# Designs tried in a protein design chat: miniprotein binders against p81326. Part 1

No score or structure here was measured in a lab: all are predicted.

Target 1, 226 residues: p81326
Amino acid sequence: MLHFGGFIMEINHISKILEKEREEYIRNKVEEYLKQGFSKDDAVNKANQSWRTYIGHRIQDVIYNLLKKFLKDSGLKVTTDKALNNRNLPEELDKVKRLIAINYGEYLFLPDADVIVYKVENNDIKIIAIISVKNSFRERRFETTYWKLKLKESPVTSHIKVFLATPDKDNEISYKCPNGKPKKMRIILEYELDGIYFLKEDFEETEKAKHFGKIVEDIIEISKKL
Positions, changes and structure headers below are counted from each chain's first letter, unless a header gives other numbers.
ipSAE, averaged over its two directions, is called F for ESMFold2-Fast, E for ESMFold2 and O for OpenDDE. V2 adds 0.75 times the mean of E and O to 0.25 times the DockQ between the complexes of E and O.
[cut] marks letters that were taken out.

## First folded at step 3 (miniprotein)

Design p1
Fold by OpenDDE base, look of step 7:
Structure p1 (fold): chain B 226 residues (1-226), chain A 83 residues (1-83)
Amino acid sequence: as target 1 above (226 residues)
Amino acid sequence: SEEEKKIEELLKKAEELLKEAEELAKKGDYEEAILELEFAVLLLEYALEKAKELGNEELIKKVEELLKEVKKLIEEIKKKLEE
């Protein structure tokens, strides 16, 4: 549960709330693709793919907004990789961008960073955490892990915590060993990442796997150590 | 009831977000305004669910009215972004 403004919000329902729009969205997109000359089957498939992208962004936006609001009083700032993809960045954001960049020899690239939490202290920027938001793990299951490992390779970025936030609607990583069988994805993600935060109640809690409601406290605590 | 108070708090917060979003939009910060409004939508959808669970028609109506207003503003701002 998240406490904001004196009320308790059960974010566990986020997926359910957002999924209410699915039928209408799909219908509209199907019609759009049919008008573009796609077959019915293709239109449906494209609409479903579009929905996955759309709902993913919606969840990201929600999480971004939540973190921005909940961390505001702590003096922590929040941005996104999207915001950093600008040619004319304010000095602060330009510094943030440079401090999360990964070295590939001749090139610097940014990790996938749906949410970036940082602080400004004595005119210095300190990156605290990157939060990757995933609605489902159908694609690029270990992408966040890749970025975590890459960030660890540099003394400039090695301190940056990488968290995964997910409703895990399909229960792909909610449990480590359901029915006595190890879930490889859960085990690896939990091992490699600094934390997994679930926007649901039905999951196996561990030291690293927590309810999303704990993420703010954890980030604040990390920020105090930097 | 305690549950009704929670719904009212959610409504209050959503109204605050709406006001903030309006101010942001006036400044041209449309993307941020949309984010605030989307959060308001989330709060209101949750509030609506709770209000329905309680069967409180008055609260349902209030939530739905505010939700309509928020969604309308989102669409208006989106149009401005396309401009």
Scores: ipSAE 0.156, ipTM 0.581, lowest interface PAE 2.8, mean pLDDT 89

Design p19
Fold by OpenDDE base, second read of step 4:
Structure p19 (fold): chain B 226 residues (1-226), chain A 83 residues (1-83)
Amino acid sequence: as target 1 above (226 residues)
Amino acid sequence: SEEEKKIEELLKKAEELLKEAEELAKKGDYEEAIKELELAVKFLELALKIAKELGNEELIKLVEFLLKLVKYLIEEIKKKLEE
């Protein structure tokens, strides 16, 4: 269904659009692995695994770029955990990195943060939100929840909103109780996280579970309260 | 930069056309919807050109995705015309 709302609303097609690249990608990777001496079966398996990683990154990149664009006019800034993995960071990003770090006693570690939204006011940085982007929930189903809980443990990071963005292609968390059976993952993620944003139309909408098109507005609103 | 502003302007125009096309499609005016989307493609192509000239990888990726999106929508509308 064509929805009104511009590019963000049409994000529903992201999975289909990107999946068009799959056949060519797999073919090329299979050929590469065969040349490396792998069996056909191993080459196919490796190619499929490579594709899962690749498509995940592609989706993350799209979401990052969209958020960066649509939040720019509000004065909000966007970065990624990858950008923070540098020894020589600009002062601003170094501050961002420190403000999202989780204390483990002798060590500080960063949460998984595919997208980090922050604002700069009078040279003071405030972290607004972390968005985790997941294409599938086959692995690390509650990793985002773990990071949310860890962030809540410190007064430095407790205010940071943690959102999940997903196309949920396999309908793992699209509905809470399909056919009268509770979907544990949906219920827990919705309970623990500040919001789930779907890059699709076919899902059960709640106060916390929304279409991705709402994320910009929600982030802007949160930013005004900080 | 001025070039970045131009890209943003072009993206805005493309998005407006997208919205118009969506409205047209809802009314069953699929041919006109396609025309609007084709015009959006032209704006996005120009934006992509500028982004490439700037060497801004993030903008390049964004615009490339948007192009794919609009082209996908055109294809979907064309399928509806054939029904």
Scores: ipSAE 0.662, ipTM 0.866, lowest interface PAE 0.8, mean pLDDT 92

Design q5
Fold by OpenDDE base, second read of step 4:
Structure q5 (fold): chain B 226 residues (1-226), chain A 101 residues (1-101)
Amino acid sequence: as target 1 above (226 residues)
Amino acid sequence: GPEEILEEAKKLLEEAEKLIEEARKLAEKGDPESLEKALKLLEKAILLLWKAIYLIEKALDQGVPEELREKLLEAFFKALELLEEAEELLEKIKEELEKQK
């Protein structure tokens, strides 16, 4: 049994490792946008924006892969909202999709679900957790909270745990009251979500705010109660 | 030492990547024999990748300089990516084989 505990702690370096690609990525994107007819300043701005999106997806992919592997031995399965957007879904994933859908009257919409953890028991699907991965909180700061609240409104989805995973590079939510000033975002996210998992060491730990290294254990524990 | 482990892990990753690519090429042929051969290659690749992961974990547990730590983690993430690729391809091939029966 691979004791993945050590690897999970090392995830603190993920942002640093991925950032090594930034210079080359930016250079290539700038050249691309210049060829498209953008000004130098516009090309640089667009390249930086593209990088933010790219790095966010890369972090999400890493987290997905880690969870998929670390939860496999527990019999838990992992998927993504991206995988659920396919027209031709296997029966299992189609069930997963339906079990996380939020009712808006005439319409069903999926929450932002970067990672979805579920189990299959006796051909029944049980959704355990949704994990939102955020590299930065520049945009849509409370989107995960919104989805948590919406999931809570239905008896079908109310049991689903919603977690946030973040390196919090800019220390936007790492501390509740830095310098005696409350960080509204940290306080609200911690209150409304089932947990926040940090891909870093420098943060204020609480019952709900933990190192990412705890997420596998927590998910397994939750799965046993479902 | 940890550096030797990293080198061994990298070799395993390279071999696994080669096997995955060979399996992909075989799978493109679409005939049952090629698909079965591809499955065997992928199974081997998956085993190599897990071995690499294990070695990397062992190296990290020994305490390593930051530079080596980063390289080990890079290799680890690469292993996970390749493992996902191999497993996805394996599943697709299994599905295709079932359709042909």
Scores: ipSAE 0.177, ipTM 0.586, lowest interface PAE 2.9, mean pLDDT 89

Design x1
Fold by OpenDDE base, look of step 13:
Structure x1 (fold): chain B 226 residues (1-226), chain A 80 residues (1-80)
Amino acid sequence: as target 1 above (226 residues)
Amino acid sequence: SDKTYIIFVTVDSPELAEKVAEIIRKILEEEGIEVTVVVHGDTVVIYFEASEEEARRIAEKIRKELEEMGIEATIVVEEE
């Protein structure tokens, strides 16, 4: 019980912890861009853009590490799309890569898959879930939905669960109908995806929208049915 | 009355955070303090129940030990 409580609290504070680095990061980046000859305004803008990318990656890394740790005892394995972007893959990862690939006729492309959860049974690989990690939804807010829909189109990938994990710092999708007004993005994401997991406490919980603390259990349960 | 406290110890790298987590676990075990220690990136998160005074003591002890080891860390104590 204490471990679970501790886990939940830790997750809720991830965004806050990472945001403490922002001021220093921005300052350093601004200085760097000024040295490169950019104007002060341009330097600030570029620094902010860089921060968004940086913080996004940091959150992804945290989530990856958490999932890797907590799923280990269940025998489930975790990888990332970045790890799959190698010409020389171990056989296992090569199989994983092929099993998440989307067919575009002459070409196969990978979905955005920040975290990939899979199991190995009798030398067969089964993809269980893809977790997309989003810090903010300012850019390509329905990209994860696109990939989910594409994965559904093939019998090879149709079983793969697609989850969204987010701290939703700006409360873009935390509530379905705040003040009686439907939040289009929340509604669509919740409808199309297999689940949304929040790295925060202040959100509207539904059957598909849950605290991130539930993701491990959910993934394990899904894995048992495959 | 005992409250739930969280101590965040941020260091320079995830690798260092893992090391620091091990150090902190040992320190607190030696003191007989039951804690949950988890690493999130470059931050060690310590969860425990204590009085405010005890929580401050623990944080200061961690700070001092890390300082003696030459490890620079940012330590933040929060009540749950």
Scores: ipSAE 0.000, ipTM 0.222, lowest interface PAE 13.4, mean pLDDT 86

Design x10
Fold by OpenDDE base, second read of step 4:
Structure x10 (fold): chain B 226 residues (1-226), chain A 80 residues (1-80)
Amino acid sequence: as target 1 above (226 residues)
Amino acid sequence: SDKTYVIEVTVDSPELAEKVAEIIRKILEEEGIEVEVEVHGDTVTIRFKASEEEARRIALKILKELFEMGITAIIYVVEE
């Protein structure tokens, strides 16, 4: 149990550590956009947008690496939607890609799947979970919910668990009903998703809303049932 | 009260662990902490007497430095 202390510390501080880089990042990007001919206001706005994307990717990378490491001993594999966005995929990843695809009639599209956990048994691929990583909910706050619902519509994908991982730095979904006022986003996300995992300590814990440290155990347990 | 804490830093490879060990040695030197830094495979281990708060502070500092260098590490702080 004590081993979790270090892990918890790492996860809880990732967002804070990354935020320390923000000022320098913004300055550099503003300068870059100014050189491209943008106005000061536009440059600042673009820089902020760039930062949101950048920090999101970094958090995603950390989570990916953590999951990859912790799930390795369980024989589970981890990939990303980015890795699947290739014309030439190894057979295994090609199968993974096909097994998470959503049918839109004439077209198949992939859900947003920042992290994909799957297992291989006798060359058969079983998708276990998709983890969406959100640093903040300023944009596309219910996108993960949409994908969960879409995945649920097909017997091919309905078993796939969809989790949200977030530091929730702005405390948008940490509590369901702070000060007697319901947080719609928390309530909806918790209802629609299979779990929300927080990269922080200060949140309202429920059956579905847990600390990120629980995600490995939960995934392993799910994997045993498939 | 000061207890013995062990900080374990696990990285992707033994080669990277050696690099991380050097980084940690520098950090400890800057902090005035004289302890041995051990490398076992992909894991770097330090053991020292400190308060829980101090141990956590050092661990966080290590994590921060590694993260800033683009190194992903799993850090555990355990009381011995």
Scores: ipSAE 0.021, ipTM 0.391, lowest interface PAE 4.8, mean pLDDT 87

Design x11
Fold by OpenDDE base, look of step 13:
Structure x11 (fold): chain B 226 residues (1-226), chain A 80 residues (1-80)
Amino acid sequence: as target 1 above (226 residues)
Amino acid sequence: SDKTYYIFVTVDSPELAEKVAEIIRKILEEEGIEVRVKVHGDTVIIVFKASEEEARRIAEKIRKELEEMGIKARIIVEEE
């Protein structure tokens, strides 16, 4: 129990720490793009876009490493969609890839799966959860929801839990009805997904909306039922 | 009065963070400071109780030692 309290505080600060890198990152990228011949305005815009991608990957990496570490003792394994994009996969990862694939008739495509949690029992792979990591919701706000719905359409993937992990820096989904006005995105995401996990303290907690510190326990519990 | 302080040491990789955590543990042990050191991703998190002056001293010591070792790190000190 004591390990969780310290962990919760630490996760909240990670997002803040990463954001403090922005100024330096932007400055460096602007300089880089200026050297490439872009205008000042274009350089700034490109730098900001690059930052969004960069910070997203950094948060994803943090979450991946945390889950990998904390789930290890439970015997659960963690991978990423990036790891699955190889032509030559170990048998285990090849199975994982196939078990999360979505059927589009003649084609199979992978959902956005920033983090994939699975277990191996008796040489069988069981996918437990997919965690989508979003730093901000500027574009494709319901992309994770789309993948959840697609996964539900197949008996092969219908059991897979889909979670959203986010610091929600801009408070886009932190509250359901701030000032009495429903936030459509929060309501829909909470309804469609199996859980939302916040890397911050200031949010409206519900049965499905929790602090990220709860995700390990939740995943372990789910794994016992599969 | 002693307050709880967090020192965040961010390095280039999780692997390096683990190494840095070990280094920091040794440094702080030598100083006789009771601390909790954890690694989260590429960040080492140090938690301890101290005065503000002591917290700053510790952070600076960590910075200097890492610098001497050629380890680039971003160090942030926060009060709980």
Scores: ipSAE 0.000, ipTM 0.193, lowest interface PAE 13.4, mean pLDDT 86

Design x2
Fold by OpenDDE base, look of step 13:
Structure x2 (fold): chain B 226 residues (1-226), chain A 80 residues (1-80)
Amino acid sequence: as target 1 above (226 residues)
Amino acid sequence: SDKTYFIVVTVDSPELAEKVAEIIRKILEEEGIEVVVEVEGDTVIIWFTASEEEARRIAEKIRKELEEMGIKALIEVEEE
């Protein structure tokens, strides 16, 4: 109970915790870019851009590590799309890669799969869930939805749950209808995806929109049905 | 009332996105509008605070300039 409580507290403040690093990061990057010959304005802009990428990766890493840790006891395995980008993959990961691939006729492409949860039973791999991690929805706001829809088109991948995990720092999708105005993005994402998991407390909870603390349980439950 | 808007400009390539970002920065600088312009892949994202009317004006200006340059872009304006 205490570990879970501590976990919830930590995850709720992940954005805030990471943002404390921002000033130092920006300062260092600005200095780096200035040394490279960029103007001050360009250096600042590049630093900010770099920060956004950096923070996104950091959040993804945190989520990955958390899922890996908490799912381990259930016998579930966790990997990432980055891990799958190798030419020489272990057999298990090669199978995982193939089982999440989307068919485009002459080509197979992987969906954006920041975190992939799978199980191995009797040498068979079953993909359970893909978790997309988004810090901001300003870019490619429906990309995760696209991948979900594409995965649904094949009997090989149609069972794969697609979840979105986000701190939603800017409250882009935290509420469905704030001030009586429907938030299109929230509504569509919630409708199309199998779940949205928030790394914060201040959001409108629904059947599909939950606190990130519930994701482990949900994944385990799904795994038992697959 | 002034709100924070973001404009998303999607182009054909990351290389083009960088170019478009530079173009947009120049446009907005000339207009005296304080903006944050970022590039992610094939997408340029512009954040600024303005009225709805001003936001639309800015978007249209970007559209026109890109069109004049022969750059195909999808431009979306959204309130933050």
Scores: ipSAE 0.000, ipTM 0.229, lowest interface PAE 11.7, mean pLDDT 86

Design x3
Fold by OpenDDE base, look of step 13:
Structure x3 (fold): chain B 226 residues (1-226), chain A 80 residues (1-80)
Amino acid sequence: as target 1 above (226 residues)
Amino acid sequence: SDKTYVIWVVVDSPELAEKVAEIIRKILEEEGIEVEVTVHGDTVFIIFKASEEEARRIAEKIRKELEEMGIDAYITVEEE
């Protein structure tokens, strides 16, 4: 019980703590870009862009490590798309890579898969879930849904659950119909994806929209049905 | 009254986080403070019950110790 409470609290504050680094990060990056010969305006813009990338990776790393830790006892394994971007993969990861690949005719491409959860049973690999981590929805708002739809098109990948994990700092998808007005993004994401997991407390909970603290249990449950 | 506080210690790497967690455990053990210390990625979480004053004192102690060791860390205190 204490572990779960602590976990929930930690998750809720991840975005907040990371954002406290922003000012210093931006200052340092601006200085760096100025030294590289950029104008002040360009340096600021580049620094802000760099921050967005940086914070996104940080959140992803936290989520990855959390999932890896909490799923370990269940025997489930966790990897990332980055880990799969290698020409020389161990057999297990090579199989994982192949089992999440999307067919584009002459080409196979991987979906964006920040975190991949899979199990190994009797030397067979079963992909359980892909978790996309989004800090903000400024760009490519439907990218995760695109990949979900693509995965559904093949009997090889149709069973793979696709989850979105987000702190949703700007409340872009936290509520479905605030003030009676539908939030298109929330509605579409919730409809198309298998679940949305919030790294915060202030959101509209539904069957598919849950606190991130539920993701481990949900994944374990799914794994038992595969 | 004692409340539950969480100290976040963000460092540069998961490896460093594990090291820092161990350091913090030792520091707090010596102080006789019962704490839960967990590591998630590059972040150490310290959970304990204390007064606000005590929580701040603990955080500052951790900060100073890490600074003396030359460990760069972002430290913040939150009430649970």
Scores: ipSAE 0.000, ipTM 0.197, lowest interface PAE 14.1, mean pLDDT 86

Design x4
Fold by OpenDDE base, look of step 13:
Structure x4 (fold): chain B 226 residues (1-226), chain A 80 residues (1-80)
Amino acid sequence: as target 1 above (226 residues)
Amino acid sequence: SDKVYYILVTVDSPELAEKVAEIIRKILEEEGIEVYVEVDGDTVTIFFIASEEEARRIAEKIRKELEEMGIEAEIIVEEE
């Protein structure tokens, strides 16, 4: 119980915690880019872009590590799409890769799968969930939805739950209808995805939109039904 | 054309990641490559501007050095 409480508190402030690093990061990057011969304006722009990528990866890594830790006792395993991008994969990961692949006729492609949760039973692998981690929704707002829909098209992958995890710092999807105006993105994401998990407290909770602290329990429950 | 690249180096533990980060910093310093190196958990992230070829070269160099040290690492190179 105590570990869970501490976990929730840390998760709620993840964006704030990581943002404390921004100033130093930007300063260092600007200096780096200036030394590389970029103009001041270009250096600043590149630094800001780099920060967005960096912070995105940091959040993803935190989520990955948390899930890996908290799901370990349940016997569930966690990997990433990045880990699957190797030519030489262990047999287990090779199977995981094949079980999440989407058919495009002559080609198989992987969905964006920042975190993949699976179980191994009797040498059989069952994919339980894919978690997409989004820090911001500036680009490709419905990319996760696309992958969910694609996964639904195959009986091999149709059972895979697709979750979105986000701090939603800019409140892009935290509320369905703030001030009486529907937020299209929230509504669509919630409708199409199996769940949205917020790394924050201030959001409109629904059956599908939950605090990130619930994701472990939800995944475990799903795993028992497979 | 030079682009922003990042290299992710994932190792077995946070402690090892810190060690690897130091190693990487030294490697890159010796090469005169200015990079931002950050450790998050078991992952070292390296950000720099380079050509694709240079980014891959750097990643391979890191791989070789870690291999020589007996450190198993997953190394991923991506464009920002």
Scores: ipSAE 0.000, ipTM 0.187, lowest interface PAE 15.0, mean pLDDT 85

Design x5
Fold by OpenDDE base, look of step 13:
Structure x5 (fold): chain B 226 residues (1-226), chain A 80 residues (1-80)
Amino acid sequence: as target 1 above (226 residues)
Amino acid sequence: SDKTYLIIVTVDSPELAEKVAEIIRKILEEEGIEVEVWVHGDTVLILFEASEEEARRIAEKIRKELEEMGIKAFIYVEEE
């Protein structure tokens, strides 16, 4: 318990630690874009956009590494959609890719799957969960919800749990009804997804909205039921 | 330029992980590097900012220290 408690407390600082790089990153990117011939205003805007993408990937990588490590002892495996974007996949990953694919008639497409958790039993692969990592909700706020709904449409993928992990630094979805006003995005995301996991302490906890520290246990429990 | 690094150290027990965490905290403190260190089970997680050279040096220092103490550890360093 003490060890888990320590993890829960410290994970809250990951976003803060990573954000320390912002000033230097922005400065460097602005300089880069100025050299490319952009105006100062355009350079700043582009740098900020670049940072959003960059920090998002950094947080995703941290979460991936954590999940990979903590789920390994349970025998669960972790991969990413990026790892699946290869023409020549090992058999195992090829199966994973096929088992998360969404049918669009003549075409199969993969959902956004920052982290994919699966197990291998007797050469059979079972997809357990997909974790979408979002640092901010400025763009495509319901994209994860879309993928969850699409996954539900097939008996092949309907069992796959879809989780959202976020530090939610701007408190976009941390509370359902702050000051008595419903936060549409929080309500919809919580309703449609299987869980939201916060890398912070300041949020409204519910059955589906939990601290990120609970995600490992939850995934393990789900895996036992499959 | 300084980057964020994640070091993951896995040891044989949670009790040993706590000891290792303390050792690592001291190492980083001596280096004057701000660090987040926490324990989850038998695993120690370390987040800090450093140059690549510093990060490598720190990882090596951790390895050497643990080896000298006879602690078997798996150490993984990731650039975040």
Scores: ipSAE 0.016, ipTM 0.301, lowest interface PAE 7.1, mean pLDDT 85

Design x6
Fold by OpenDDE base, look of step 13:
Structure x6 (fold): chain B 226 residues (1-226), chain A 80 residues (1-80)
Amino acid sequence: as target 1 above (226 residues)
Amino acid sequence: SDKTYWIYVTVDSPELAEKVAEIIRKILEEEGIEVIVRVHGDTVVIVFKASEEEARRIAEKIRKELEEMGITAEIEVEEE
């Protein structure tokens, strides 16, 4: 556990490694969009937008792989909403899917669940946590909060912890009251969610806002209470 | 194209893993590759960006070095 903590404390370096891909990625995408007939300015803008999506997915993948690997020792399992978007699911994943579904009357829909942590005990599945991974908060800033609130509405899902993991490169939610002014986004997210985990060092730590290095321990602890 | 690779080197003990991590750091420093090398229990975790060929080369180099030292290790390479 101690050694894992050391590794995770430096996870911000992973983000730096991934960012090294940006120049090449942008160059290639610009070329692609130029070939499609876009202007240079449009091509650059589209490439930058594409990069934002791409890097977000890459960070999500890193987090997924990390959690999958390090939670395995504790007997916990990890999946994603993407993996659940299949018509033919193994029984275990089908159960997971059903246990995170949100009721909208005639319809059941899944929350955004970039990472889902669950355990299997005596052939029963218990959902432990959903981790939403956000690289930026430009769009749908309260989407994770919405899903948390929806999950709370059902006794089937009310126990599921919802965490946000973010590098927060733009310091959108790193501090509650910078310069004495409340940052609504940070305050609301921290209030509504079960935790925020930062893939960075420069943030205001609270009971709910922690470094990503704590997430594994927290999940394991929660799993013991379920 | 360069991708992010995860290499897991599992050895017999956490103490040995720390030693192996030091060895791996030296190997990778010589290669000029920016890497994250950390120990989790009995496993050294390495994260870096490289081509597939380079990643394979690195994994093989690690394997050979450990073998020469008489260290038994399980090496897993995952592409992100």
Scores: ipSAE 0.000, ipTM 0.187, lowest interface PAE 14.3, mean pLDDT 86

Design x7
Fold by OpenDDE base, look of step 13:
Formats: structure tokens, sequence, C-alpha cells
Structure x7 (fold): chain B 226 residues (1-226), chain A 80 residues (1-80)
């Protein structure tokens, strides 16, 4: 626990650090798309879109690895939806997959689960939390909320905590009511989700909106109650 | 006896070096190791006091963590 505290200050810069690659990345991608026959404008647009996807994955990977590391000593395990997208899964992961699946009648689908935290006790798997990692909220702003609501509909999954982790680079959800105007997205996300964890310092802290540095402790605490 | 060791981690870009420096700080702080971490271009320099065995262990830990993250790095350990 003590070691995560020192980490708190540095994680605030993760988005900034990763964004330093943007210029070079965009340049390279633009060149690539031009070679593919796209117009300059199309190439730029495609490059920007590619960057958004790329940086999102990078942030997700960092968060995944951090959680995996910091939760290891507590005996908690971490996986991803990507890891679950295999036909041949180890028994443990197959169980994890089944325990987060959402029922749509004839079909079972997985929620978007960038990070899945679970524990194994006496050969039983308990899903503790799903963490959605979002760098920006330009698209599918309430997707995480949708999944939370869907998970609540089943007694099998209703206990699963759904967290959002974000640097919120564009301050889309950092404050609930800046300048007296309610931020709809922040209010709804905070209301529907079990927590929002910011990889930054400049945000409105509430009971549910916390610094990312608190996520490990919170997850451990939740795990003890299951 | 504790000596001063320097670990140099060279990566593909300065930007990646900054990320790696960040990660290294996290890794070593978790282990309770006090280190000075500097970034110069595409190289992260880590200085610390340790035994030879500890220094090698630290280098090993850094390597393993970076590999797990898919980061290719050249790591050199030197006694100062």
Amino acid sequence: as target 1 above (226 residues)
Amino acid sequence: SDKTYRIEVTVDSPELAELVAFLIRIILEEEGIEVEVEVHGDTVTIRFKASEEEAELIAYLIREELEEMGIKAEIRVEEE
C-alpha cells in the first residue's frame, strides 16, 4: 500500500508522456496512408483516428500492468477482455469469461472490460471489478454506463463493480458543475458507475470520483467483502 | 559493501525513454529502492547504492517488467 502512494504523483503525467509520441506517430501514419493512395486530408484524418486508438491502447496497457502488479500481493488476479477472446481458454479464464457474460436471450456477450479483476477461492472464481479505461469521451460516452446497467440486471453479475479510469485530458468529466453549468457526462457517469478514477490532479473529488491512486485500495477492500 | 551502480536503459525513442523512466520509478519504489532516475535522449540512467547482487537483481527486474510490457530495451549495468 505504501509503495502505491509514491506512484500517485507520477501517474498524473502518463497521458502527457504518451502524448509526446503523437507528432511522430501522426507523421508516420500520414505518410503510410498517402502511400496507400489517400488524399492528404483523408490521410491526416485517418492518422488522427489511428492515434486515438493507439494511445487508448497504450494507456490501457499501462493501467493493466499497474493493476496486475499492485494487486498481485493481495492475491487478486487481473485479465482483459482481449485475453478472453480465445476459443481455447484455460479453465480459470473460461470461468471468468462466463461470469462476466451478459445475457441477450439467445446470445451471451461480454461487456467492454479493459481490465477484469477477480479472485480465486477454493476453486471458485469471484469477479470483483471491471475497469474501463478511457482516454477521451468523444465516442460512446456512456458505453461504460450501459455495461454497468446490463451487469446489474443479472444476479450473477450484479455485484461486479464497474470503474472508469481516465486521464480526462480534455476535462470532459473532471468537474461536475464548472462555472455553474452541470456537466451531464460527469454527473451521469458518477451516478451510474461505482467509481471514476482520474489519472490527474485537477479534478473535483467526490465519494465516487477519486484519484487513480486509490483504486488498488478500493479494489482490495471490495474483494474482502465478497 | 554497498557501491554506487548505474543502470542505463536504452530504448527506441526519447518519448519512450520518459515512459520507461516513469515505469522504472514505479517498479523500484515498489521494491523500496531509492534511485535517481534521469532521462537523456533515448536512454534512462538509474543510479543507486546497492550490493553487486542487488544491482543485478534490479537490472533483472527492470528487464522482466519491460519485456512484459513489450518494450524492447538494452540494459547495461556499471559500477561507478
Scores: ipSAE 0.021, ipTM 0.432, lowest interface PAE 4.5, mean pLDDT 87

